# VH-VL binders against q95uq1, part 2

Target 1, 197 residues: q95uq1
Amino acid sequence: MSDNHEEESNVPAYVPGKHVSVDQLKQQDAEDEALKRYKESLLGTGVHAPKDDPRKLVIKEMKIQIEGRPDTIYPLDTKELIKEMKTKPFVLKESCHYKITLTFNIQHDIVSGLKQTNTVYRKGIKVSTEKHMLGSFAPQALAHSVTNPRHGWEEAPSGMLARGSYTAKVVFTDDDNEEHLSVEYAFSIKSDWKSDD

## First folded at step 1 (VH-VL)

Design Ic3 (framework fv_indenebart)
Fold by ESMFold2-Fast, scan of step 1:
Structure Ic3 (fold): chain C 197 residues (1-197), chain A 122 residues (1-122), chain B 115 residues (1-115)
Amino acid sequence: as target 1 above (197 residues)
Amino acid sequence: EVQLLESGGGLVQPGGSLRLSCAASGFTFSDYYMSWVRQAPGKGLEWVSSISSSGSYTYYADSVKGRFTISRDNSKNTLYLQMNSLRAEDTAVYYCARDSYEFGELSYMDVWGQGTTVTVSS
Amino acid sequence: QAVLTQPASLSASPGASASLTCTLRSGINVGDYNIYWYQQKPGSPPQYLLRYKSDSDKQQGSGVPSRFSGSKDASANAGILLISGLQSEDEADYYCMIWYDSAYVFGGGTKLTVL
């Protein structure tokens, strides 16, 4: 399945289904101008991954933005913080407008076709599964950032039956079907922010 | 019926190795974090290790770091604990436990196996 | 020194109430934590009883009688398990637990004797 990032206009970063190391790219003949530009973009980063950290994907944080409300930020750059995320639910008021931003680093090699699968549960019953293509990313000093939805806001459900507690599991995979990370989190949908009139 | 069944316990000499298994049934194993908890004879509960649903993240008690390795095989619905460089203080009943995730419930162990006994002595 | 401290033993009469305490180490605010409670009878694995964070944020385990309840004593920095209408079958070891510093931390356990 090809779920390449549709808004990516830089040809050197668009490498669907191809996984190569930076060192291997240096030795390859650059017959195509696009491949030459891609090699130059990687060499220009100057980023060295930690030798004792084998992760290719490191999530720095997840930011929950709600229209008219302060941002909620979950740091996720350690295994401990990821494990604790399911113990710290966030609240969405019914019909509120929200969006979620992931800030992350890529280490060691480019990751082609990074995608997330988000499955939401209520009382152990799967209520939705959404797949989002994030794109192809190279190692670089500054973190990458992806916001869902890409445009505008998502609207939280409304109504008596929509209110309640939810759990969710998001799994990050790539074009080679390598699983990079799985994060569990929780949230609730309520009639008002404070439960007070 | 949700069940966890431990196996692999036994008598081992100090410095030896042992591999514990936990067979899961009655639920979608790949959706849950799993843990090992031990209990020395006449003593309380001590958490040993936990593993994420995918197996990508592992956590260890300081007392076992570098000696024990937790792993899982989701295709076989089985949790493992590889125990190396065993010491007398590792003597305990080892329980396999499932971490909850339903209803936004906080992390805790909601289902436990019967336990398997590990005795480290000469 | 220990993160969670429980009294080693407690005795109470049938029909009475027992309050089991779980004290958090100085510097760890009990108000910030869910306190989980487990019951263990001889020869059996632990059974989850309940969790308590606040009166508005608590949860009962499946099949756990309502006579088991949780609370907190902020001044003592302690979580509390209350067992009302004590029955002989309540004789067991009781453990509190929190998630702290990337680990599940259990208290030392309290042996409840019903005489």
Scores: ipSAE 0.000, ipTM 0.438, lowest interface PAE 17.3, mean pLDDT 80

Design Ic4 (framework fv_indenebart)
Fold by ESMFold2-Fast, scan of step 1:
Structure Ic4 (fold): chain C 197 residues (1-197), chain A 122 residues (1-122), chain B 115 residues (1-115)
Amino acid sequence: as target 1 above (197 residues)
Amino acid sequence: EVQLLESGGGLVQPGGSLRLSCAASGFTFSDYYMSWVRQAPGKGLEWVSSISSSGSYTYYADSVKGRFTISRDNSKNTLYLQMNSLRAEDTAVYYCARDIEVYSDSTYFDYWGQGTTVTVSS
Amino acid sequence: QAVLTQPASLSASPGASASLTCTLRSGINVGDYNIYWYQQKPGSPPQYLLRYKSDSDKQQGSGVPSRFSGSKDASANAGILLISGLQSEDEADYYCMIWYDSAYVFGGGTKLTVL
C-alpha cells in the first residue's frame, strides 16, 4: 500500500476540464513558438505579391510527362485557362509510364499543409480518390514544383474495361481547410497512340 | 495526440513469416505517407519501406525487395508490413513512422511509434 | 562506400558545444541535399530535431531547443549538427539522414556523451 499512497501523492486530486494539463499547455505554447519561428524562416525567401491579386496559390502550369513522348503542358495561371482545361483532354496508352508535375507560386503568406485531392470519374461514377500532402510553402520568386508520383513513374491501367474517357477534379486545401483552387481536367485511355495524339 | 502503436513482432525461425501492424490515431491517416524503419540490436537506423497516402505507390530498401510487402487500410487507420523469407539479419526493432513533406523536395519522419521487436533465430 | 558517415562517438563537457558531422560520399554534393537530424535516447524511439539545406532553407522541429542548429561544411562535404550549452539530457545517439537515389539513407549514428 505504500506504493499506492506514493502514487496518490504524485497524482493531482483534481484534473482541469478537458484533461488539458499544465504540461500539455506548455507543450502547445512551445509548438506555437516553433511554428512562428518556422514561418519567420520561410518569409525571408519570399517576394511581395501584387496589391490587387488576392490569390495565395497561383498554378502556373500542369505538365504531363509520358515516357518516350513529348511533354504536354497546360498553362493555368488565369481563370479562363483553368476553365478551358477540361476541353483539352490528354491521351494515355494502356500501360504507358507517366507523371504529372504542377508548377505554382505562393503569394501574401505561408500556406501550411497544402493538400491535393484528386478525384477521377468515368461516366459520372467516381472511380478513385487520391489525397496527397504536398507540404508547406512560402512566397518566393522562383516557382515551386511538385511531381506525382514522387519517385519513378505511374503506370496507366490496361484492359478492355480500363479503356475509355475520364474526367478528374483536383482540389487544393490547407491545414485551415481553406480551398485555394479547383481544376477539372479530362483524359482518355486508348489501346495505342495516334499520330495526332 | 498523434499516436502510432506497433504490434505483431515475435520470435520466428529463419525462412518464416510475420505480419506487423501499426494502429494510427489522432490525425487523418489517409493524408500521410507512412514508413517502416528498423534498428538491429546495438546498431543504427535502417529505412525499410514507405507507402503513399492512397497506397498506390510503394518504396522498398534493396535488402527487403521481393520479401517484404507494405500495405495500408485507410478505413481502419492501419499500416501493415508482411515479412516473408525472414533471415537472421532481419532481427530488429521495427518502428512505424509518419512520413511528412514540408516542401515539395523535403521529406522526414515527424512521429514514431514505440516499436515492435522481431527476432529471427533457430 | 557508405553514402553517409558519422563518427561513432563524441564526448564533451556540460555547458560546452558539440559539433556532430555527417559526411557525404565523394561524388554526392552536400550542397544539393536537405540533411535531417534525429535524436534517440536509450529505450526511446527517435525524435526529429531539424533539417538544414541552407541558411535560407532550414526548419526546426516542434519543441526543439534553440541550442540545436544545423549547418554545412562544403570543404568537408559534410552536414553539421551544433549543440551549444550542452546539458546532461543531450546525451543520446544522433542520426543524420537524406533522401538519395529513391531511398531514405541514415548515417551510422554518433553517441554523444556529456561528461
Scores: ipSAE 0.000, ipTM 0.445, lowest interface PAE 17.7, mean pLDDT 80

Design Pa (framework fv_pimurutamab)
Fold by ESMFold2-Fast, scan of step 1:
Structure Pa (fold): chain C 197 residues (1-197), chain A 116 residues (1-116), chain B 107 residues (1-107)
Amino acid sequence: as target 1 above (197 residues)
Amino acid sequence: EVQLVESGGGLVQPGGSLRLSCAASGFTVSSNYMSWVRQAPGKGLEWLGVIYSGGSTDYGNEFTSRFTISRDNAKNSLYLQMNSLRAEDTAVYYCARDYGDYFDYWGQGTMVTVSS
Amino acid sequence: EIVLTQSPATLSLSPGERATLSCRASQSVSSYIHWYQQKPGQAPRLLIKDASNRATGIPARFSGSGSGTDFTLTISSLEPEDFAVYYCQQYDNWPLTFGGGTKVEIK
């Protein structure tokens, strides 16, 4: 409870020559040490953003998982690999069940409201645009991981018109509309897998 | 620049084994699909198998039991292990970068001759 | 597996002439055909993607057409460097298959 009768008065004052006891100094040092250890436990040892790398979002890999088939993994942690991604398509069978997992690091600052906008093209014509909210992420030693869809599987399109080669552009932005990364990739939809399954 | 260089071809007796190598430069094999395609003398092209960027493999039905595709990411190289070779396996073997449906870059090929 | 039949097996022409090469599939492959050029002693080179789209660096004299089971590669006016073997390839289904090739030779 507060004292309702007294007024608070702020009078600037500086009193030089104040002596602090040895016990008080030891207590302050102990509290500083505890805060230091707590912060270190949250960040982990070796958590250092490269000074020559201004990126806040660094995608380590993209994993394409298809139900009943081995995973396809694309390392994307360099600018060269990102630029080459669009020439390295993956294959989906009509109506197959798949999901995509991104593994990434956040550097420098917390990224709030990270979202991806995925636009798919066929023969230069825009086919679809979808937005997915990924969440908010802090810098940390361990990589973050996000799977889309979050639950179950996504189903690949089907039909004669759905088959063929596609390109896609995914753009990562945050709540402030800052663009962190843009990646172009490609995929093909085929009528069947190899007939040994 | 993209370059693929095959090696390891030669003369081998029926029933023998041989391992072909394909060294890549200008791109990373682990980030791409990579295929082997062969061509018998005076014949057309025949797709043998693929290794996906994730490391799994698929083969044409005739090749599943005798041929194995692998890679060494540290050496940026692709391999084809061939076992129980037959006279009909005599061909030029190409490694090729696989776009998932077409082949945009090819090596120059290495000749394998299976003969007694 | 899908079988691709190319015809003629050999086409003898002179520079400046039009070449028309056929590729027929044993079942419908929609437009999922690619074309390659191979010169003696060389690896194949991608020419045409998805029946009709020229690959990077391929001259405008090369064109592709067709859908379903019947496909055509056309060279509008042969240059000396165009004398080669041409292969079609389907990607509608596994395994990927190639045609037997058409050799375009100097008359």
Scores: ipSAE 0.000, ipTM 0.434, lowest interface PAE 17.0, mean pLDDT 80

Design Pa1 (framework fv_pimurutamab)
Fold by ESMFold2-Fast, scan of step 1:
Structure Pa1 (fold): chain C 197 residues (1-197), chain A 117 residues (1-117), chain B 107 residues (1-107)
Amino acid sequence: as target 1 above (197 residues)
Amino acid sequence: EVQLVESGGGLVQPGGSLRLSCAASGFTVSSNYMSWVRQAPGKGLEWLGVIYSGGSTDYGNEFTSRFTISRDNAKNSLYLQMNSLRAEDTAVYYCARDWSEYYFDYWGQGTMVTVSS
Amino acid sequence: EIVLTQSPATLSLSPGERATLSCRASQSVSSYIHWYQQKPGQAPRLLIKDASNRATGIPARFSGSGSGTDFTLTISSLEPEDFAVYYCQQYDNWPLTFGGGTKVEIK
């Protein structure tokens, strides 16, 4: 929840002919100023990104939290680790309660209207697609994080038809529809945890 | 003063097309998100779609194939192209200024679209 | 899509009374709820952003609260100009959705 610098709402005054009212010009200048202040509030510090890293979005880690189980953490801060993600599937037990947290840095520029699209596949068939609005994020030293679900826990499916191997692709885009990052991962739904307790 | 003025509404036959316009003054449309919202007579508000500051668009699922949002930065104007209109599309159509938190702080007065034979 | 259920559909009150309007989400929307007021024949007006932040020019008698799935808009003492329809809106997930509205009418 951002406290934006917002100007007073005005009902348009009557302006004869082609003349733009003084009030309209003042309102336009005030709104340009408010938008500038809003963007500046997001920038905060002059954080310096590494010169040799052109990425605007850097995922630090993905954390899978399962109620009553140890956290599974995937470091993803290099392109190599992201590419290897799909070869390291995690396991969800039927009906377990889980949540996924993504921790990331923004570099170089403000990213406006960041969105996450998560598509899940089974045997090449798309089984679900969810799109989440994440917001606007500025470069800063402290990493940002987003958790799905935002409250409580998600419940894993149960039953014979739900058990099996899945692949998923999460894509991050902004309000210009620029794709910043794509991560492919894999998981399975099983009747019990992996061979180890 | 921020002003949004819709135009282009009217009576159209089922299967027809209409293009709605929204003229903005007091701010620059390309510096904001802009959304279209409609309201059928006696009913609630329904979001149609948004055009982002960069020019890309997103729509409600029901509208993706029939409705297109565009803008003309030189004219500081927003448009809604409506195709294959149905009686259920009868509504007042509003353009609204939108932000990265998707709240609508200024609205036009609305333009009435009636789809009837 | 996320469904927002507003209750009651109609609230009949007199000027000076307190109005309490509910908006319930079909799943958690964090604090990502906005509130609007609409008078007959007029466009909606933004009242509250992000569950609890009054928009510019909105009188202090309007307040919002809640998080997760249960949200409330409160008008501490109704003025004659407050009799209108009120809508909540979420932006947690696509598509953007509005509640069905609560009409606050004179008793």
Scores: ipSAE 0.006, ipTM 0.486, lowest interface PAE 12.4, mean pLDDT 81

Design Pa2 (framework fv_pimurutamab)
Fold by ESMFold2-Fast, scan of step 1:
Structure Pa2 (fold): chain C 197 residues (1-197), chain A 118 residues (1-118), chain B 107 residues (1-107)
Amino acid sequence: as target 1 above (197 residues)
Amino acid sequence: EVQLVESGGGLVQPGGSLRLSCAASGFTVSSNYMSWVRQAPGKGLEWLGVIYSGGSTDYGNEFTSRFTISRDNAKNSLYLQMNSLRAEDTAVYYCARELYYDSYFDYWGQGTMVTVSS
Amino acid sequence: EIVLTQSPATLSLSPGERATLSCRASQSVSSYIHWYQQKPGQAPRLLIKDASNRATGIPARFSGSGSGTDFTLTISSLEPEDFAVYYCQQYDNWPLTFGGGTKVEIK
């Protein structure tokens, strides 16, 4: 079981037509056996997914933590909550320190090389794209948790050009390029907090 | 690479039966929702039914008595059993992967033509 | 079932022109509309998800808008490869339904 999901793994994707050496093939065979034995060990734990829920990745919640402010929590474990998220924007003050924690379950099978791609837009124009490797995760009773940044805080932009309303899209994919989930959200950058923020 | 390949289409007499196959590669059918969508010549798309990851099925109301969706996990394949066929069942039949959250279709087969005529 | 009505049935335009395609639902579907493109002899291809989100690999000239009952697909400047049939699809209520399609053809 991996409670150490904070560690990042950068395993290269399979490239069709690439020649693989004898040593690489032996390494691959050993890793396939280890994965098989690990999956078999999970059958004894009583960790079972609902049979009519095909999701391999179930996001339970996304938590926005801002230094000196109350946490903002978005429950995301249903289709309806995912669709509503973009109607509930959060506010970042210029230069504030923040971090985002994702809490999730893995169902049915191990997800290898889970990664998120976060693209931010302003007035329809792409402002930034960031990719984060989350790691490889197995089905388990306790939810997995990943925080970005993993250490310390991220700093919000500042200045006249940075202030305004933003939309963002986060897409979760794996080593097989399977898209598990896409979520849209909104936020704004302001010069100061409102009294009701 | 994800690929879906349909087969089994052809000419069939009214009242006849036909079974279509859809072979999947690059992903596991049993871990996904799989749908059949048909399109009559010169007409629009019509959702026929789905088999869920757990094996349960749902159909459009006009299809429940004559059409059955099944799969073979060992062969990573999807099937559509069609019975009591009518001229209005003449169409191209597509298998497609349906996404859980948004119910859109991200991968489609090439389609297989079923012609019901005497 | 929810009925989706697409208009016009046929849109005749020249390359470089703007195309505006309409999809109207018989009842509110919130923003739960997808758009597909189908070229002759090919399977449909996903273009726009949830009214306004371009699918992976779709050029920026394609955009979607709308909510409730009225939805629009816009192609800002038609390229030769854009002449095809376009379908909208709803997932607000069971069963899943598609519109009748709009054929965009060369004038």
Scores: ipSAE 0.000, ipTM 0.483, lowest interface PAE 12.7, mean pLDDT 82

Design Pa3 (framework fv_pimurutamab)
Fold by ESMFold2-Fast, scan of step 1:
Structure Pa3 (fold): chain C 197 residues (1-197), chain A 119 residues (1-119), chain B 107 residues (1-107)
Amino acid sequence: as target 1 above (197 residues)
Amino acid sequence: EVQLVESGGGLVQPGGSLRLSCAASGFTVSSNYMSWVRQAPGKGLEWLGVIYSGGSTDYGNEFTSRFTISRDNAKNSLYLQMNSLRAEDTAVYYCARDLWFDEGYMDVWGQGTMVTVSS
Amino acid sequence: EIVLTQSPATLSLSPGERATLSCRASQSVSSYIHWYQQKPGQAPRLLIKDASNRATGIPARFSGSGSGTDFTLTISSLEPEDFAVYYCQQYDNWPLTFGGGTKVEIK
């Protein structure tokens, strides 16, 4: 028996929230016109989730774009593909410009306050932890898309100390602290591109 | 019509504790994200933390161990529990409403309550 | 954490003049910048959300622009009530952070 949570965002005396359905959210806000208007903007195009798929967040793919090079696309819509992610590392050349796009579906109900926490390790030692707010998303037939950075490019580190192999873990949670998905991946920073690129 | 009213501020000794209250009227606290923001005399705004519509919380890195945000849905109120207070915590403390779905903006603010930490 | 740098720290202008306030982020924040106005002795008031969308009840003379790292708040023609401190705030990454503020004062 453990009363510990596995996730790092749990705080002392934390009281977990409860998930609230779309209907319950509308009812709670009957007296608040601003919030009602905002909910209506998100709830206009509902769609039924596939039967027997309980997932609220389904990542369809992760796309790594590097300026001047072909896109690398990782399909992630099955458990098997997610497990294999860390065996397919990508390469970033020192100082290259890159961005990462996630394409995903939301099913069953609104996911409020979707966040990603990305922790990077080198030889088992934590190098960085970044928490990024993605937003709130409603079920819809078309996939949602989020790019980081949302405008322009991110620049890869440079220098002897930056070069090497890395592993990372990204965890997707919401404002109820529900964990939707965890993906482990790998990458390396090199002085030049690999020969098979 | 829509209003937030803070209370509970005052003079407290270093190392002491204080609990601030924020009473909402004209809307439902549990349907919104609610934040606490402070402002030291003559200084800028500093975000302390948020309680989400679902009840979970997040804090600025400096505040996670000393400050706790909570709410009472029956009273339509939120609270800030402040422990191990320091002179640097002297500030006006505001509660503010952020709309549900985490847009991270504060459209309704209380008038603020002054906390002075001195011996 | 993301640092927001506002410039100038103080802007001295006369009523009727155009005010242009800058907010620069230490890394890209997309369009997730909000602007607030604070008058002496009062709570902050939301002016602009998501870089360019005026909040409810905000006069048309206030406008926001920018994306990525560079953001601007413009007041097309200053009214006496507009002399105040203005803060930008980002919501792209945790924790939420505010800029240091720009004080718009009478010349």
Scores: ipSAE 0.000, ipTM 0.513, lowest interface PAE 13.3, mean pLDDT 80

Design Pa4 (framework fv_pimurutamab)
Fold by ESMFold2-Fast, scan of step 1:
Order: C-alpha cells, then sequence, then structure tokens
Structure Pa4 (fold): chain C 197 residues (1-197), chain A 120 residues (1-120), chain B 107 residues (1-107)
C-alpha cells in the first residue's frame, strides 16, 4: 500500500518513558527542529514548480499493461495530450489481465490523501463508480508512481452485456476536497483484441 | 505526405558503433509508437524494438544490451544507437510507424531503409 | 517467443491463378496476425490487419482468414504486381515476431 503521510511526519526514535533526562530532551528538541526544517525545505521553495504553473498534481503518463501484450502509454502532462485519450481509445479483451500505472509529479505543497474517482458510462448511462486512495505525496524531483491494482492483475469484465464501447471520467481530489485534475477517456471491451465486438 | 526517411547507414568494423536517424514528415513521432525493424540480405523481417508515445522503450531479447531507441521531438526524428556491432547485424534497417487508427502493433508507414554493413 | 512458420517458402504461379499462403503459429494468437507485402527493392507494405481486414488501398483480390494457430492469405487472381514476398506478423505476445516469408514468383 502506498502511504507516505506518516513517514513524512516521522521523528527520530527515542526511548519512551515517564521521566526523560536533560540530554534526551535536548535530543528531542534538535530532532523536532530538524523535522521542521525538512518540511520547510520541501514546502517553502516549490522545488519542481515553474513560476507560472499553479498545478499541484502533474500526471506525466498513464501506462496500461496487459498480460502478454506490449504496454500502451498515454502521456498526460499537457491539455493537448489529455485530449488525445478521447480520440485513441484503448481495447480490453474480455477477461484479460491488466494493470494501470500513473507516473506524476507533485508541486508547491504536500498533497494529502490523494484519491481518484473513476466513473464509467455506456451510452450515457453510469455503469460503475470506483474510488481509490493513492496516498499522500510530497514535492520531489523524482516522479511518483502508483499502480492499480497494487498486487497482481485486474480482470476485465466478460459476457455479451459487458462487450461494447465505454467512456469514463476520472477525477483526482485530496483530503482538502480540492479537485486537481479531471480526465475523460474511452475504451472498449471486445470478445477478441481486434474484433468488432 | 506522411513519410519516414532513414539515414546514417554505412560500413562499420566489427565491435564498432553506428547511429541511425529517421526523419518523419506529415505526422508527429511523439504521438505514435515507433519501431525499428531490420532485414539481413536475403532474409526475413526482424523486429528490434519500439519507443512508445510516452517515451518508454522495449526491445527484442537479443537487442536490449547493444541497441538503444530514442527520439528528438523538436526535430520530429527517431534514432537507433547500435553498439558492439557484429557481422550478423549486417542488414537494411527500417523505421516504421504503428497504425494510426488504434495501437495495433502493426506498421502502416515504413521508411525506405538504410543499409548497415558490418565487415572487416 | 512465438514462432511463425510460413509455407510454402516459395510458390510458383502464373498470372490469373489463385494463391494461397499459410502462416502457422507455435501457440494460439487468436486473430492477432498482420500480413505485409514486400516487392523487390521496396519497404514492406501493410496488407491485412487482424487476420482478415484489408488495409487502406488494398485491392479486394487480397483476403485473409484464420484464427488460433492457422492463418491464410489468399490472392484470388494474381496480377503481375502481386509477385512479391509476403510476411505474417503476430502481436499476441511479447516480443513481436514475423514469419520467414513466402515468395510468390512467376512460373
Amino acid sequence: as target 1 above (197 residues)
Amino acid sequence: EVQLVESGGGLVQPGGSLRLSCAASGFTVSSNYMSWVRQAPGKGLEWLGVIYSGGSTDYGNEFTSRFTISRDNAKNSLYLQMNSLRAEDTAVYYCARDSEDYYYYGMDVWGQGTMVTVSS
Amino acid sequence: EIVLTQSPATLSLSPGERATLSCRASQSVSSYIHWYQQKPGQAPRLLIKDASNRATGIPARFSGSGSGTDFTLTISSLEPEDFAVYYCQQYDNWPLTFGGGTKVEIK
């Protein structure tokens, strides 16, 4: 499970007790100051943020991996690339095993409790809504990566009623109820990878 | 209007390196999966590897350590860096675009090829 | 890796005759086969997509069929420009592989 909120709030360990020596108190004070400076260094300078980019969440790409098949990658770090998803739907064969990896940067500030809400539609009718907690993430130079499912593979639906064309909307929000990004995309479920079903 | 043109082929000594270029016109390489495919004289087609629209790459098992695919979006060009070349690498090298309709791992646009000869 | 075996290696026919080319996969590839035509001195040309769908601009005399492990490319009546090498390619499993080719030559 990806969760970095507690890790970023960790303080150096000390021996807990009802009575603490003067040396131990001084050590705790130094550790508290170090943690404060660490958080300020992450949050105060906006280490990855262009001056004119107000985004806190920048998704670099979405990678669709299907067991036994080459990866499909959608770059998503610009509005034009996000629009391409509507025109280049991906195909899932019924019962295929797949997983989706998001690669992203966080800018300006720690994003706490990042979650995605994915709503799927067929012919304008809502078929499903799923919510996934991604975790809490700090600004850093190296991009973050989250894979769903975390372990193993997801299985595509099967059956005559499952086959067809779908549209979907995914919305990324956080614990402060800020909406960071909304993306619309399309996909189809077919009886075979390249069939008309 | 849609076209790919390879260049950079030539004669190389065994153990040498060579970089091939592929210039695209009429479409954007970064919006497509792009592959390199080779063909030894009198032999069949052999897939080398792909660069995905997102910039990640995959290779055939025999090529992962010696060959690198890259692109330059500003120049709308694709590259193949070839290292530790062997006589068996003598072939015509093609760049190719994956189909524009869906990502079907089929190549709908091909360059004319560039000849690489590895000999002493 | 999946091995594609094309047969015959060479097919000698006259214009107007029907050509039938085979591609056999070492394991099931469902319908995930493309066919290419390569004329002497030219780059390959995409001919048939997904076992049976003609690519844009491909004449109706070309047709593909098959599923699983056995695939066929048929040219109903050979024209002079059809004498070429034909390759099948699979994309069911990694890595992508091509067959060894069938050369259709004039008798």
Scores: ipSAE 0.000, ipTM 0.433, lowest interface PAE 16.3, mean pLDDT 79

Design Pa5 (framework fv_pimurutamab)
Fold by ESMFold2-Fast, scan of step 1:
Structure Pa5 (fold): chain C 197 residues (1-197), chain A 121 residues (1-121), chain B 107 residues (1-107)
Amino acid sequence: as target 1 above (197 residues)
Amino acid sequence: EVQLVESGGGLVQPGGSLRLSCAASGFTVSSNYMSWVRQAPGKGLEWLGVIYSGGSTDYGNEFTSRFTISRDNAKNSLYLQMNSLRAEDTAVYYCARGYEDFWSGYDMDVWGQGTMVTVSS
Amino acid sequence: EIVLTQSPATLSLSPGERATLSCRASQSVSSYIHWYQQKPGQAPRLLIKDASNRATGIPARFSGSGSGTDFTLTISSLEPEDFAVYYCQQYDNWPLTFGGGTKVEIK
């Protein structure tokens, strides 16, 4: 037996920065050239968030990629789509190779030390919990993209006790442990792919 | 040195209750899949239920309402609470350790010697 | 539930002979079968894991094979201590189930 799935949940050591507004960041560093250059590399120029949208983190989509199969894409850019995600499970075949990509925008302020905590449940019990450091992200027009694992593939479990229906909850937090978003989703592990399951 | 010892068996009237104990030594019960298995005199093995390392339980369908598995981590012990006993529950009751890997396992590699429960009027 | 049928119910042999025991599942269990040995008055002992892997301390004369619905336990040359009841067990589906057992007895 391999526990590669759970071994990959180790989160690298990271010292988070303090959350501040874009304008305040630029003003505070007037006398520190190195920090000014670093912060300007994150902040970009002329980025405009919708005035009526207070969200700092906007997930555009979650993409499930399975080796040798078509991608499954979940649009998540509205609260309604996020709420519905748990009613639209995806299927993993035993031992298949998969990876998950998040595409998202940051609005209003830099988010420092963004991380995700993914907890998987079966029959109401926690079967795994994984934390992944995503990084620090600035507001910009082009969406950010993060894939887990960043290299290679994750392997789905196998065996009688692995087969069945699962639910999962992913929570996005930052360096201040402030929660930006929580998404619940569902999936099943099956012995074989069914045509258009 | 790894060992399981059952106790608490005896004679019970139909409709009665009994609590069995299983004391572990040489390993920690909360780190393993722990099962109860019974065997009626002259008959085969029958799986009753399990307690997972996390503390949740599952049972065979016919045992769900009458039997409860629990553990006491401080005493490194496993228990089986049996209620509404019937003559058909007369058997030797074994506790057994298994490996809980989530992807494979449920082999029972260490067994106790068993404790006899007789349900008779 | 998955039913495991063991045959023969009783196998009468002499020391030194080969024993072949069958376990058939009512539906495919892949390789998710374990084998146990039980001597009179004793608890069961794990012999073979996952159809074909000997458990720690089990002599080389014991071997397991099979996949899907048909499984075999073979004892290449019976020793006096091998006369016992043997059970197969599946873990492909809940609840866990055992076969009815095969008794290997002295002829």
Scores: ipSAE 0.000, ipTM 0.436, lowest interface PAE 15.3, mean pLDDT 80

